# VH-VL binders against Calcium homeostasis endoplasmic reticulum protein (CHERP): the designs that were tried, part 16

Target 1, 141 residues: Calcium homeostasis endoplasmic reticulum protein (CHERP), of Homo sapiens (Human) (q8iwx8r149to289)
Amino acid sequence: ETQLDMNEFDNLLQPIIDTCTKDAISAGKNWMFSNAKSPPHCELMAGHLRNRITADGAHFELRLHLIYLINDVLHHCQRKQARELLAALQKVVVPIYCTSFLAVEEDKQQKIARLLQLWEKNGYFDDSIIQQLQSPALGLG
Below, E stands for the ipSAE of ESMFold2; O stands for the ipSAE of OpenDDE; V2 stands for 0.75 times the mean of E and O plus 0.25 times the DockQ between their complexes.

## First folded at step 9 (VH-VL; framework fv_patecibart)

Design r6 (from r1 with light chain Q53Y; at its last look DockQ between E and O 0.70; V2 from the best seeds 0.00; counts 0 for: pae E 4.6 > 2)
Fold by ESMFold2, look of step 9:
Structure r6 (fold): chain C 141 residues (1-141), chain A 122 residues (1-122), chain B 107 residues (1-107)
Amino acid sequence: as target 1 above (141 residues)
Amino acid sequence: QVTLKESGPTLVKPTQTLTLTCTFSGFSLSDYGVGVAWIRQPPGKALEWLAHIYWDDDKRYYPALKNRLTITKDTSKNQVVLTMTNMDPVDTATYYCAHTYGSDTYEYFDYWGQGTLVTVSS
Amino acid sequence: EIVLTQSPDFQSVTPKEKVTITCRASQSIGDYIHWYQQKPDQYPKLLIKYASYSFSGVPSRFSGSGSGTDFTLTINSLEAEDAATYYCHQSSSLPWTFGQGTKVEIK
């Protein structure tokens, strides 16, 4: 009952990882909204993204490009009032952001930090989550 | 943090080409989802969207003006350039550039430059 | 292209009174409408995005509502600094268009 075609998901993620075009992001986002049928479905998708991004062997562009997908999904969750998908992403954003931020030097950290500024302005996360994102070493505990 | 500023000539003659530059800071046009738009406002009249360029170099133009407009970006200089050919007195307006964020055509203009008045007259 | 018609064109309103500005779209635009405030000799500033979501730093007296073709911007207690022209803007389809504006003055 709580099933998702993760091969199909990964097939849509790979173009995002490789090239991160507007069309690739849109395809991944549309798949996620089409499959956001229940809280468990949303948590399965969000957990899959967390696992891919926080994997020990994940390179920076994989992490960054999938965070861009998450950013686009957050934007549309706000507009579509998709509370369940938003809640699922809120549960995984701290390890996703903090792992990716700590893995790189300041030049690349700026790319990720620009998204945090947008997330804070748009109110996607409460103060507790924002504080953890602002202190990455503490966020990973 | 995010700032934009328009620059270019303030007076042009009819038939000449207008070139305006938007110089910005606090974001990069290489960042996913970022875009810059041009909007104008004739004196005492409503706002009119002209053109938009995305981080991936996708471009959109107001259809009635598309043959007169060209928008380009220079990501290394944090600049967007608008050219508008065959200027006419009716094109007298304040020209603004504005920031957008989003992956499709449903964007709002969250940060604006101060604007530059361009007068077209003999 | 989508025409946005604002009403009224002009209001002169006593301070602390409620201001209501409407925007009617010539076809359904969902919630893809945004509201801007332009004070005299200034650039426009975003107030409300997607019909009802306040932009950062916007006073709580400003609110937006509506969907489809009929939208409302409300100032629930007018302050002197709210004297401005207000524009609606649709981003549902290209070309993006603005309403003609509503000028609000203090009576």
Scores: ipSAE 0.089, ipTM 0.690, lowest interface PAE 4.6, mean pLDDT 89
Fold by OpenDDE, look of step 9:
Structure r6 (fold): chain C 141 residues (1-141), chain A 122 residues (1-122), chain B 107 residues (1-107)
Amino acid sequence: as target 1 above (141 residues)
Amino acid sequence: QVTLKESGPTLVKPTQTLTLTCTFSGFSLSDYGVGVAWIRQPPGKALEWLAHIYWDDDKRYYPALKNRLTITKDTSKNQVVLTMTNMDPVDTATYYCAHTYGSDTYEYFDYWGQGTLVTVSS
Amino acid sequence: EIVLTQSPDFQSVTPKEKVTITCRASQSIGDYIHWYQQKPDQYPKLLIKYASYSFSGVPSRFSGSGSGTDFTLTINSLEAEDAATYYCHQSSSLPWTFGQGTKVEIK
């Protein structure tokens, strides 16, 4: 099994963080799917995103833009039945969402909350995950 | 509670320029993945995609009409404007604006305006 | 551009009967096909996205299937309110295109 190059991943994440363009997001998404060949790799990618997003001092735009990447990946997972990557993201979505939500003011919280609504509508997660996301303060508890 | 509404002239003379405005609420073109498209439908005919503008100000046009079309956005006003030059009677149609979400891969039109009938006649 | 051809162009159906509408793409588009319902003098409404996923609020009697070049929209039990023209739409590649439409009338 080939090793993931996390530096390469970070190099793709940086443009997403800085610009949040569709091309940047697409590049990141494609990289993730091209490397989602095993459950461990899926978990490594998901864990890396979690670590970057929940890191102390991470600014709002970094968190939001990477969550946008996650959103696109989730959508693609559902369409392509990429169950392993979806499962890996499901394990990290609660701390990602809750940390990001609680770290900002109401106007920015609304931007994050819109993703929750989208996730609910599209059925990306089971009810237990959704319930945790609906109560961010409790989700981190 | 996404809503869109088309506005502009309902009668245009041949060779004139059509300017339509889409005013929307319930979303922002500053949000990632958001897009607005213009689609027209001649009376009794099928739908035709015309143009699309993304949150990052990227634009797409129907190739056959590209030289006649310009799409722009004013995020602060929640408006998207379509201009179409050199109008012809064949351009008579109901013009719709529609909401999309995605990044070049998820462009389905989930919310539509009521449409505005534009008649091109001398 | 990708051409979408629907079949049939028109059909008159008795309530409670099954309605099947097909859409064929001139080339493979994966599952990048969407279905819309347009009632007379109304704007189109999204029914199905990505071949088989129902949009929010769409009755369960509507379903979609297919991949590649051949797609189907099914109304399991037609209701009077389902009288409309139905369009398929591809977003696989630019320019985005629609089928010519299938008009469904109540017999």
Scores: ipSAE 0.298, ipTM 0.804, lowest interface PAE 2.1, mean pLDDT 93
ESMFold2 (binder alone), look of step 9: mean pLDDT 93; pTM 0.949

## First folded at step 11 (VH-VL; framework fv_patecibart)

Design s1 (from r3 with heavy chain E107Y; at its last look DockQ between E and O 0.66; V2 from the best seeds 0.00; counts 0 for: pae E 4.0 > 2)
Fold by OpenDDE, look of step 11:
Structure s1 (fold): chain C 141 residues (1-141), chain A 122 residues (1-122), chain B 107 residues (1-107)
Amino acid sequence: as target 1 above (141 residues)
Amino acid sequence: QVTLKESGPTLVKPTQTLTLTCTFSGFSLSEYGVGVAWIRQPPGKALEWLAHIYWDDDKRYYPALKNRLTITKDTSKNQVVLTMTNMDPVDTATYYCAHTYGSDTYYYFDYWGQGTLVTVSS
Amino acid sequence: EIVLTQSPDFQSVTPKEKVTITCRASQSIGDYIHWYQQKPDQYPKLLIKYASQSFSGVPSRFSGSGSGTDFTLTINSLEAEDAATYYCHQSSSLPWTFGQGTKVEIK
């Protein structure tokens, strides 16, 4: 099994972070799906996103834009029944969401919270995860 | 609640430029994934997509009409404007603006304005 | 551009009967097909997205199916209020296009 090139991944993430364009996000998404060849690969990608998003000192825009990528990936996973990648993202979404949410003020929290509403509506996660996301302070505890 | 409303002239002379404004509420065009499209429908005819603008200010046009169409947004006013040059009687139609939201290529028109009938006549 | 051809163009149906509308794409579009209902003198309303997913608030009697090039909108038991023109729409590739419409009237 070939290792994922995380540098390549980061190179795709950077435009997402900097510009948040649909093309950048799409490129990142497509890369993820093209490399979702096994559960370990899915876990690596998800873990990488978690690490980048939850890193100390990460700016709000970095976190938000990468969460947008995650949102697109979640949507695509559901549409394409990509269960392995979906499962991997489900394992990291709580720390990603909660860390990002708690790190900013209310006006920015609302931007993140909108994603939670979308996730609830689309049924990306089970009730247990949703409950954790609904209580960010408790979610990290 | 998402709402959209088209406004502009209902009568245009041939060769003139049509300017339509879509004013919306319940969403922001600064939000990721959001877009607004213009669709027209000649009386008794089918729907025709004209243009689309994304939250990142990217724009798409119906190729056959691309040289006549311009779509712009004013996020602060929650407005999208469509201009169409060199109007002809064949362009007589009800013009709709519609909300879009999706991921990458997943775009559908989930909310519509009531439409505005634009008649091109001398 | 991708051409969507609906069938039939028109049908008159008795209430409570099943209605089937077909949309055929000139090339494969996966499941990037959406259905709209337009009643007389009204704006189009989204019914089905991505071939088979019902939009919020849409009655359960409406359903969609298909993939690739052939798609179907079904009204399981036609209600009087369902008199309308129905359009399919593809978002697989630009330009986005619509079918020519299917008018459903009540007998």
Scores: ipSAE 0.590, ipTM 0.877, lowest interface PAE 0.8, mean pLDDT 94
Fold by ESMFold2, look of step 11:
Structure s1 (fold): chain C 141 residues (1-141), chain A 122 residues (1-122), chain B 107 residues (1-107)
Amino acid sequence: as target 1 above (141 residues)
Amino acid sequence: QVTLKESGPTLVKPTQTLTLTCTFSGFSLSEYGVGVAWIRQPPGKALEWLAHIYWDDDKRYYPALKNRLTITKDTSKNQVVLTMTNMDPVDTATYYCAHTYGSDTYYYFDYWGQGTLVTVSS
Amino acid sequence: EIVLTQSPDFQSVTPKEKVTITCRASQSIGDYIHWYQQKPDQYPKLLIKYASQSFSGVPSRFSGSGSGTDFTLTINSLEAEDAATYYCHQSSSLPWTFGQGTKVEIK
């Protein structure tokens, strides 16, 4: 039920969107881990990020900077074995990545594609998900 | 594709200031999570981390050398510069720059320059 | 400052045999330990990150294990090209530190 302060989450996301400093990302990440108390909590956080990033009209910096937050969270999920938060992010990563990739021209696409290379290298996703990310138009089918 | 190369003087007298430049390609320090570190290795001895600069211009230094070190970046030139004041013969070492990736302090050095030997001799 | 102590300092090993190198941290560092290979007159190259994760392009004969304070780098079947000095490196807390190195030679 209502055990998650989305206004507080958005207040932490805004500095990431605006400046994307390591401290801003760390604050957002720490909040997510502090609130990753159950699968429903994890799914609510992951769904909120998906909704913000995939909204029509979301500007590129918002999308890119929140994907950087997701990247940092994925890294720590794997290292801390936070399986529930990882699983929640795995459910939303395809629309997040593919929408963001297809929304921009090649120069900006390369910034997003670097993250896919890191995700492959670090083994955050199975081959089925990776294949969808590698074919963005098909991934949004 | 990622490459780094150290340049600067190879011979320095005691008390002088050393300035080393790391020139790199295949990445930009304007990109999220990217950093460059300086590491040195005295002849026949272990590696020693000296300094690190992050993509958001945050800087970290080895504490015992903090007052002697300055790290800066020029993202338009793909360069990172290290200065080290008051050089002493014990500072004779091969100096490396290395690439890091990540958003916090838990990094490894995935790509290295070839190194430049700096000799400090009276 | 976290001290990393490697053991042994030196090994002379017959080709195709197993090499084991240990690294002990002076305090718990979780899995924030990384292993590098440095061949003579070369710069170090990353082999293993976060205790057990192979870096891209590293031969499968290299593996890492451990958590907390005790870590191991293993070369399953030593090849001539593996003659090098191996270093562990911790990134758990500043200052980032390295072990003293383990030199591996072909017997």
Scores: ipSAE 0.181, ipTM 0.703, lowest interface PAE 4.0, mean pLDDT 90
ESMFold2 (binder alone), look of step 11: mean pLDDT 93; pTM 0.945

Design s2 (from r3 with heavy chain S103P; at its last look DockQ between E and O 0.04; V2 from the best seeds 0.00; counts 0 for: pae E 5.9 > 2, placed apart)
Fold by OpenDDE, look of step 11:
Structure s2 (fold): chain C 141 residues (1-141), chain A 122 residues (1-122), chain B 107 residues (1-107)
Amino acid sequence: as target 1 above (141 residues)
Amino acid sequence: QVTLKESGPTLVKPTQTLTLTCTFSGFSLSEYGVGVAWIRQPPGKALEWLAHIYWDDDKRYYPALKNRLTITKDTSKNQVVLTMTNMDPVDTATYYCAHTYGPDTYEYFDYWGQGTLVTVSS
Amino acid sequence: EIVLTQSPDFQSVTPKEKVTITCRASQSIGDYIHWYQQKPDQYPKLLIKYASQSFSGVPSRFSGSGSGTDFTLTINSLEAEDAATYYCHQSSSLPWTFGQGTKVEIK
């Protein structure tokens, strides 16, 4: 198996973090899908995003913009039936969402919560995950 | 609830510039994935996409009309403005603005304004 | 640009009958096709997104299918209120384009 280049991934994530343009997000998404060749690769990517987003000291914009990337990837996974990548993201979405949500005040929480509404509407996650996301304080254990 | 409403002149003389404003509610054009498009429909004819503006201020135009079209947004006012120069009677149409949400950047028009009929005549 | 050709241009149908409208793309567009309903003197309303996904509030009698270049909008049992012009729309590539429309009238 070809090892993923996480530096390359980070290089794509940075523009997303800094600018949050659709082109930046699209580039990140496309990279993820081009490298989603195996379950371990999917988990590596998902885990990397989790680590970046939940890192101590990560600022809100970093977290929000990367969650937007995740949203685009989720949407694309559903449409393209990319089950492995979807499964990998499902494993990390709770800590990502809950950490980001709890780290900020209500006005910013609303921006994150809007994504939860989309996720519920689009059926990206099972009920157990949704329940955890609906209760961020409990979601982190 | 998402709503959009087109406003502007309903009568324009040939060679003049048309300025239409789309005022919307129920969403913000600062929100990730959100876009607003302009679409027109000549009487009894098919729909024609004209322009699109994204939340990140990226813009797209129908190539054949690109040199005549300008789309801008004022997020604070929840407005999108379309300008079209050098109007001609052939540009007579009902002009619509529409909401888009584009994760994956493949947009569909899920909410529309009522449209405004613009007649180009001397 | 991608050309969408609908068929037929017009059809008159008896209530409760099945209506089928086709849309053919000049090149493959995957599933990036959407369907709209426009009643007389009204704005277009989204019916189907991405070839087969019903939009919120759309009656179950409406359905879409297809991929690549050939797509179909189906009204399983036509209601009187379904008299309208139907348009397909592709968002696969710029510029976004519409079909010429299919007018459905009630007999």
Scores: ipSAE 0.651, ipTM 0.889, lowest interface PAE 0.7, mean pLDDT 94
Fold by ESMFold2, look of step 11:
Structure s2 (fold): chain C 141 residues (1-141), chain A 122 residues (1-122), chain B 107 residues (1-107)
Amino acid sequence: as target 1 above (141 residues)
Amino acid sequence: QVTLKESGPTLVKPTQTLTLTCTFSGFSLSEYGVGVAWIRQPPGKALEWLAHIYWDDDKRYYPALKNRLTITKDTSKNQVVLTMTNMDPVDTATYYCAHTYGPDTYEYFDYWGQGTLVTVSS
Amino acid sequence: EIVLTQSPDFQSVTPKEKVTITCRASQSIGDYIHWYQQKPDQYPKLLIKYASQSFSGVPSRFSGSGSGTDFTLTINSLEAEDAATYYCHQSSSLPWTFGQGTKVEIK
């Protein structure tokens, strides 16, 4: 009964991965909010993003662009008070961030680290999650 | 549909200032991660990156040419402008503008304008 | 500044044969290399991004590989419309640089 069309989701993710335009991100975000029917639905979407981003061999572009999608969704969850989708993303953000951060050199790491500063300021995550994000090698442990 | 088009003078004299305009559609420079770059190609030679402007008005220049280059944008007109001072015959090239996406240093040039040939002749 | 050196400078190739173009970076750039095709009197078009990822609409006969300092663009079965100059471009460090180009002609 708890089912999502993951082929449809992936079809919306591909333009984000390829071009990452505001319109592509908006389409993916809108799909996620339209399908956020219950906590298990939210967890399926968040888990799918984690699996795509943390996969061995995922290139930086894929990881970064899907993290930008997550950033935009977090922003709208806070303003729309979409607590269940926010909670689902909170469960997967540590492996997503830490894997992506550790996979690249310092200049690329700074792109990802700028998002952590925004996430702290906006209060998306509690102290235990923030501590793990601030120490990426320990956060994966 | 993303398009870019370069416009400006096709002939300038040595020492003059070149001003080129990139007019684009299908994206906005206010979008997260968007940028526009200028690249030139002397006849029969390789491509040379010149300058980059980002959605947040951050700017980057090829270091050896930094004192001669200025890049600006007008988001209400969907335009990016490149100014290059003290033109010399070695600056004769086709000048392209190109679209990029990424939050800082832009990664690849996915869409290009048709280019405009600028000849510098005494 | 990172120098990209392409090999060969020029190839004349029989249709349907395999074309291989290499690009060597003067220091490690991970997979932050991109390949462009420029047909005579036209603007460049993106083929491959991040060493091995095909850009949208690019024919499957084009592929890329490599990591670190050594990269390859391959055209598995050359077609007449593939006659062009091919450039590699690194986005790992500013200033962004291009290789000198490889011209491919039909024999």
Scores: ipSAE 0.017, ipTM 0.522, lowest interface PAE 5.9, mean pLDDT 88
ESMFold2 (binder alone), look of step 11: mean pLDDT 93; pTM 0.948

Design s3 (from r3 with heavy chain T105D; at its last look DockQ between E and O 0.86; V2 from the best seeds 0.00; counts 0 for: pae E 4.4 > 2)
Fold by ESMFold2, look of step 11:
Structure s3 (fold): chain C 141 residues (1-141), chain A 122 residues (1-122), chain B 107 residues (1-107)
Amino acid sequence: as target 1 above (141 residues)
Amino acid sequence: QVTLKESGPTLVKPTQTLTLTCTFSGFSLSEYGVGVAWIRQPPGKALEWLAHIYWDDDKRYYPALKNRLTITKDTSKNQVVLTMTNMDPVDTATYYCAHTYGSDDYEYFDYWGQGTLVTVSS
Amino acid sequence: EIVLTQSPDFQSVTPKEKVTITCRASQSIGDYIHWYQQKPDQYPKLLIKYASQSFSGVPSRFSGSGSGTDFTLTINSLEAEDAATYYCHQSSSLPWTFGQGTKVEIK
């Protein structure tokens, strides 16, 4: 079975959640790329992020900061042609984005929506996924 | 729409300190991934990167000029300020500020100000 | 610091002909090279990012290629408005540096 050290991953995620500095993001991103050995490894990482972000009671900064990690990883996946990790993130982005968007009011929604504008411009997702992200309540249905 | 504009003195005497302000709109330095750089170009010569500041206040300087440069930001005013001490005639150049997006020091300069010519002469 | 050497320093080209500008890095920089166009009395404008990715709104006659140490900007059919100086810029390693520029004029 595919195995990853999720305690190590969570230890790297915590500084991102707390402060979201360049160094914290880089450490989490580097761990993800170093451990992206196969499609199942990529799916475990992406699923773990989805589970953390979509959990009931996750606070906004946790959700936003881990979405910022995903944004940075998407940029590097596309630029370096890391298709397996990109594909794994594509499978989980709708619940991640839509849950986070619907959980907050307009000022915080704008921070999240700005990321969708970047993702659309950069072509990380196909039109079907973008359409679901643009209609968050429908995207979760 | 992203815009940047440089302002400050256009004539400086040798040994004086230059202070330039970049005022921008269409983005905020409180946004993740956003940065502002300063680049200069002596008349008829190549571009030279000087300094960069990120949204989290992390800063980068051209090493040979590090002791002469200070970059700061005022996020509420949408401004970035560059201070350069001990100006010399070789520092005569057009000074530009530019926008970046990214967090890993691999950034390109997608939007530029119009530039301001600073002449250093007695 | 990484030195970028452009070739040629200058070229005069008849309209509709192909322009090729090279940029050589003093060490490997992957694809972390970007190309800018600067017309007289104007600020630089981004054309190509990450060696080969066209920036939005850039005409399709501009293309970039290369990786490692050798990079090329190509204008496949020169138009009059393309007369400018072109700069490569590396962002692989601090300090970020530019090539010396290549001036292209219409013959």
Scores: ipSAE 0.170, ipTM 0.714, lowest interface PAE 4.4, mean pLDDT 90
Fold by OpenDDE, look of step 11:
Structure s3 (fold): chain C 141 residues (1-141), chain A 122 residues (1-122), chain B 107 residues (1-107)
Amino acid sequence: as target 1 above (141 residues)
Amino acid sequence: QVTLKESGPTLVKPTQTLTLTCTFSGFSLSEYGVGVAWIRQPPGKALEWLAHIYWDDDKRYYPALKNRLTITKDTSKNQVVLTMTNMDPVDTATYYCAHTYGSDDYEYFDYWGQGTLVTVSS
Amino acid sequence: EIVLTQSPDFQSVTPKEKVTITCRASQSIGDYIHWYQQKPDQYPKLLIKYASQSFSGVPSRFSGSGSGTDFTLTINSLEAEDAATYYCHQSSSLPWTFGQGTKVEIK
């Protein structure tokens, strides 16, 4: 198995964090899909995003913009039937969402909560995950 | 609730520039994934996509009309403006603005304005 | 650009009958096809997104299917209120394009 280059991934994530442009997000998404060759690779990518987003001291914009990337990836997973990558993201979405949500005040929480509404509407996650996302304080245990 | 409304002149002379404004509510064009498109429909004819603008100010144009089209946004006013130069009677159509959500150019138009009929005549 | 060709251009149908509209793309577009309903003197309304996903508020009698180049919009039991022109739309590649439309009238 070819090892993923996480530095390359980080290089793509940085523009997303800094600018949150459509092109930047698209580039990150495309990289993820091009490297989603096995379940372990999917989990590595998902885990990496989790680690970056939930890291102590991560600022809100970093978290929000990377969650936007995740949203685009989720959408694309559904369209392309990319089950393995979807499954990997499902494993990390709760800590990602809950940590980000609880770290900020209400006005910023609303921006994150809008994504939850989209996720519910589009059916990206099962009910158990959605319930956890709906109660962020409980979601982190 | 998402709403869109087109406004501008309903009569334009040939060679003049058309300026249409789309005023919307229920969403913000500063929000990630949000886009607004212009689509026109000549009387009794099919729909034609013209232009699209995203939240990050990225723009798309129908290639055949690209040199005549300009799309801009004013997020603070919740408005998108379309300008079309060198109007011709063949450009007579109902012009719609529509809402989209997405960031990978795979867009569908989920909410529409009522449209405004623009007639090009001398 | 991708050309979408609908069939038929026109059909007159008795209420409660099944209506089938087809849309053929000049090249493969996956499932990036969407369907709209436009009633006379009204704006188009989204019915189906991504070939088979019903939009919110759309009656269950409307359904979509297909992939690649051939797509179908089906009205299982036509209601009087379904008299309209239906358009397919592709978002697979720029420029985004529409079919020529299929007008459905009630007998």
Scores: ipSAE 0.511, ipTM 0.861, lowest interface PAE 1.0, mean pLDDT 94
ESMFold2 (binder alone), look of step 11: mean pLDDT 95; pTM 0.960

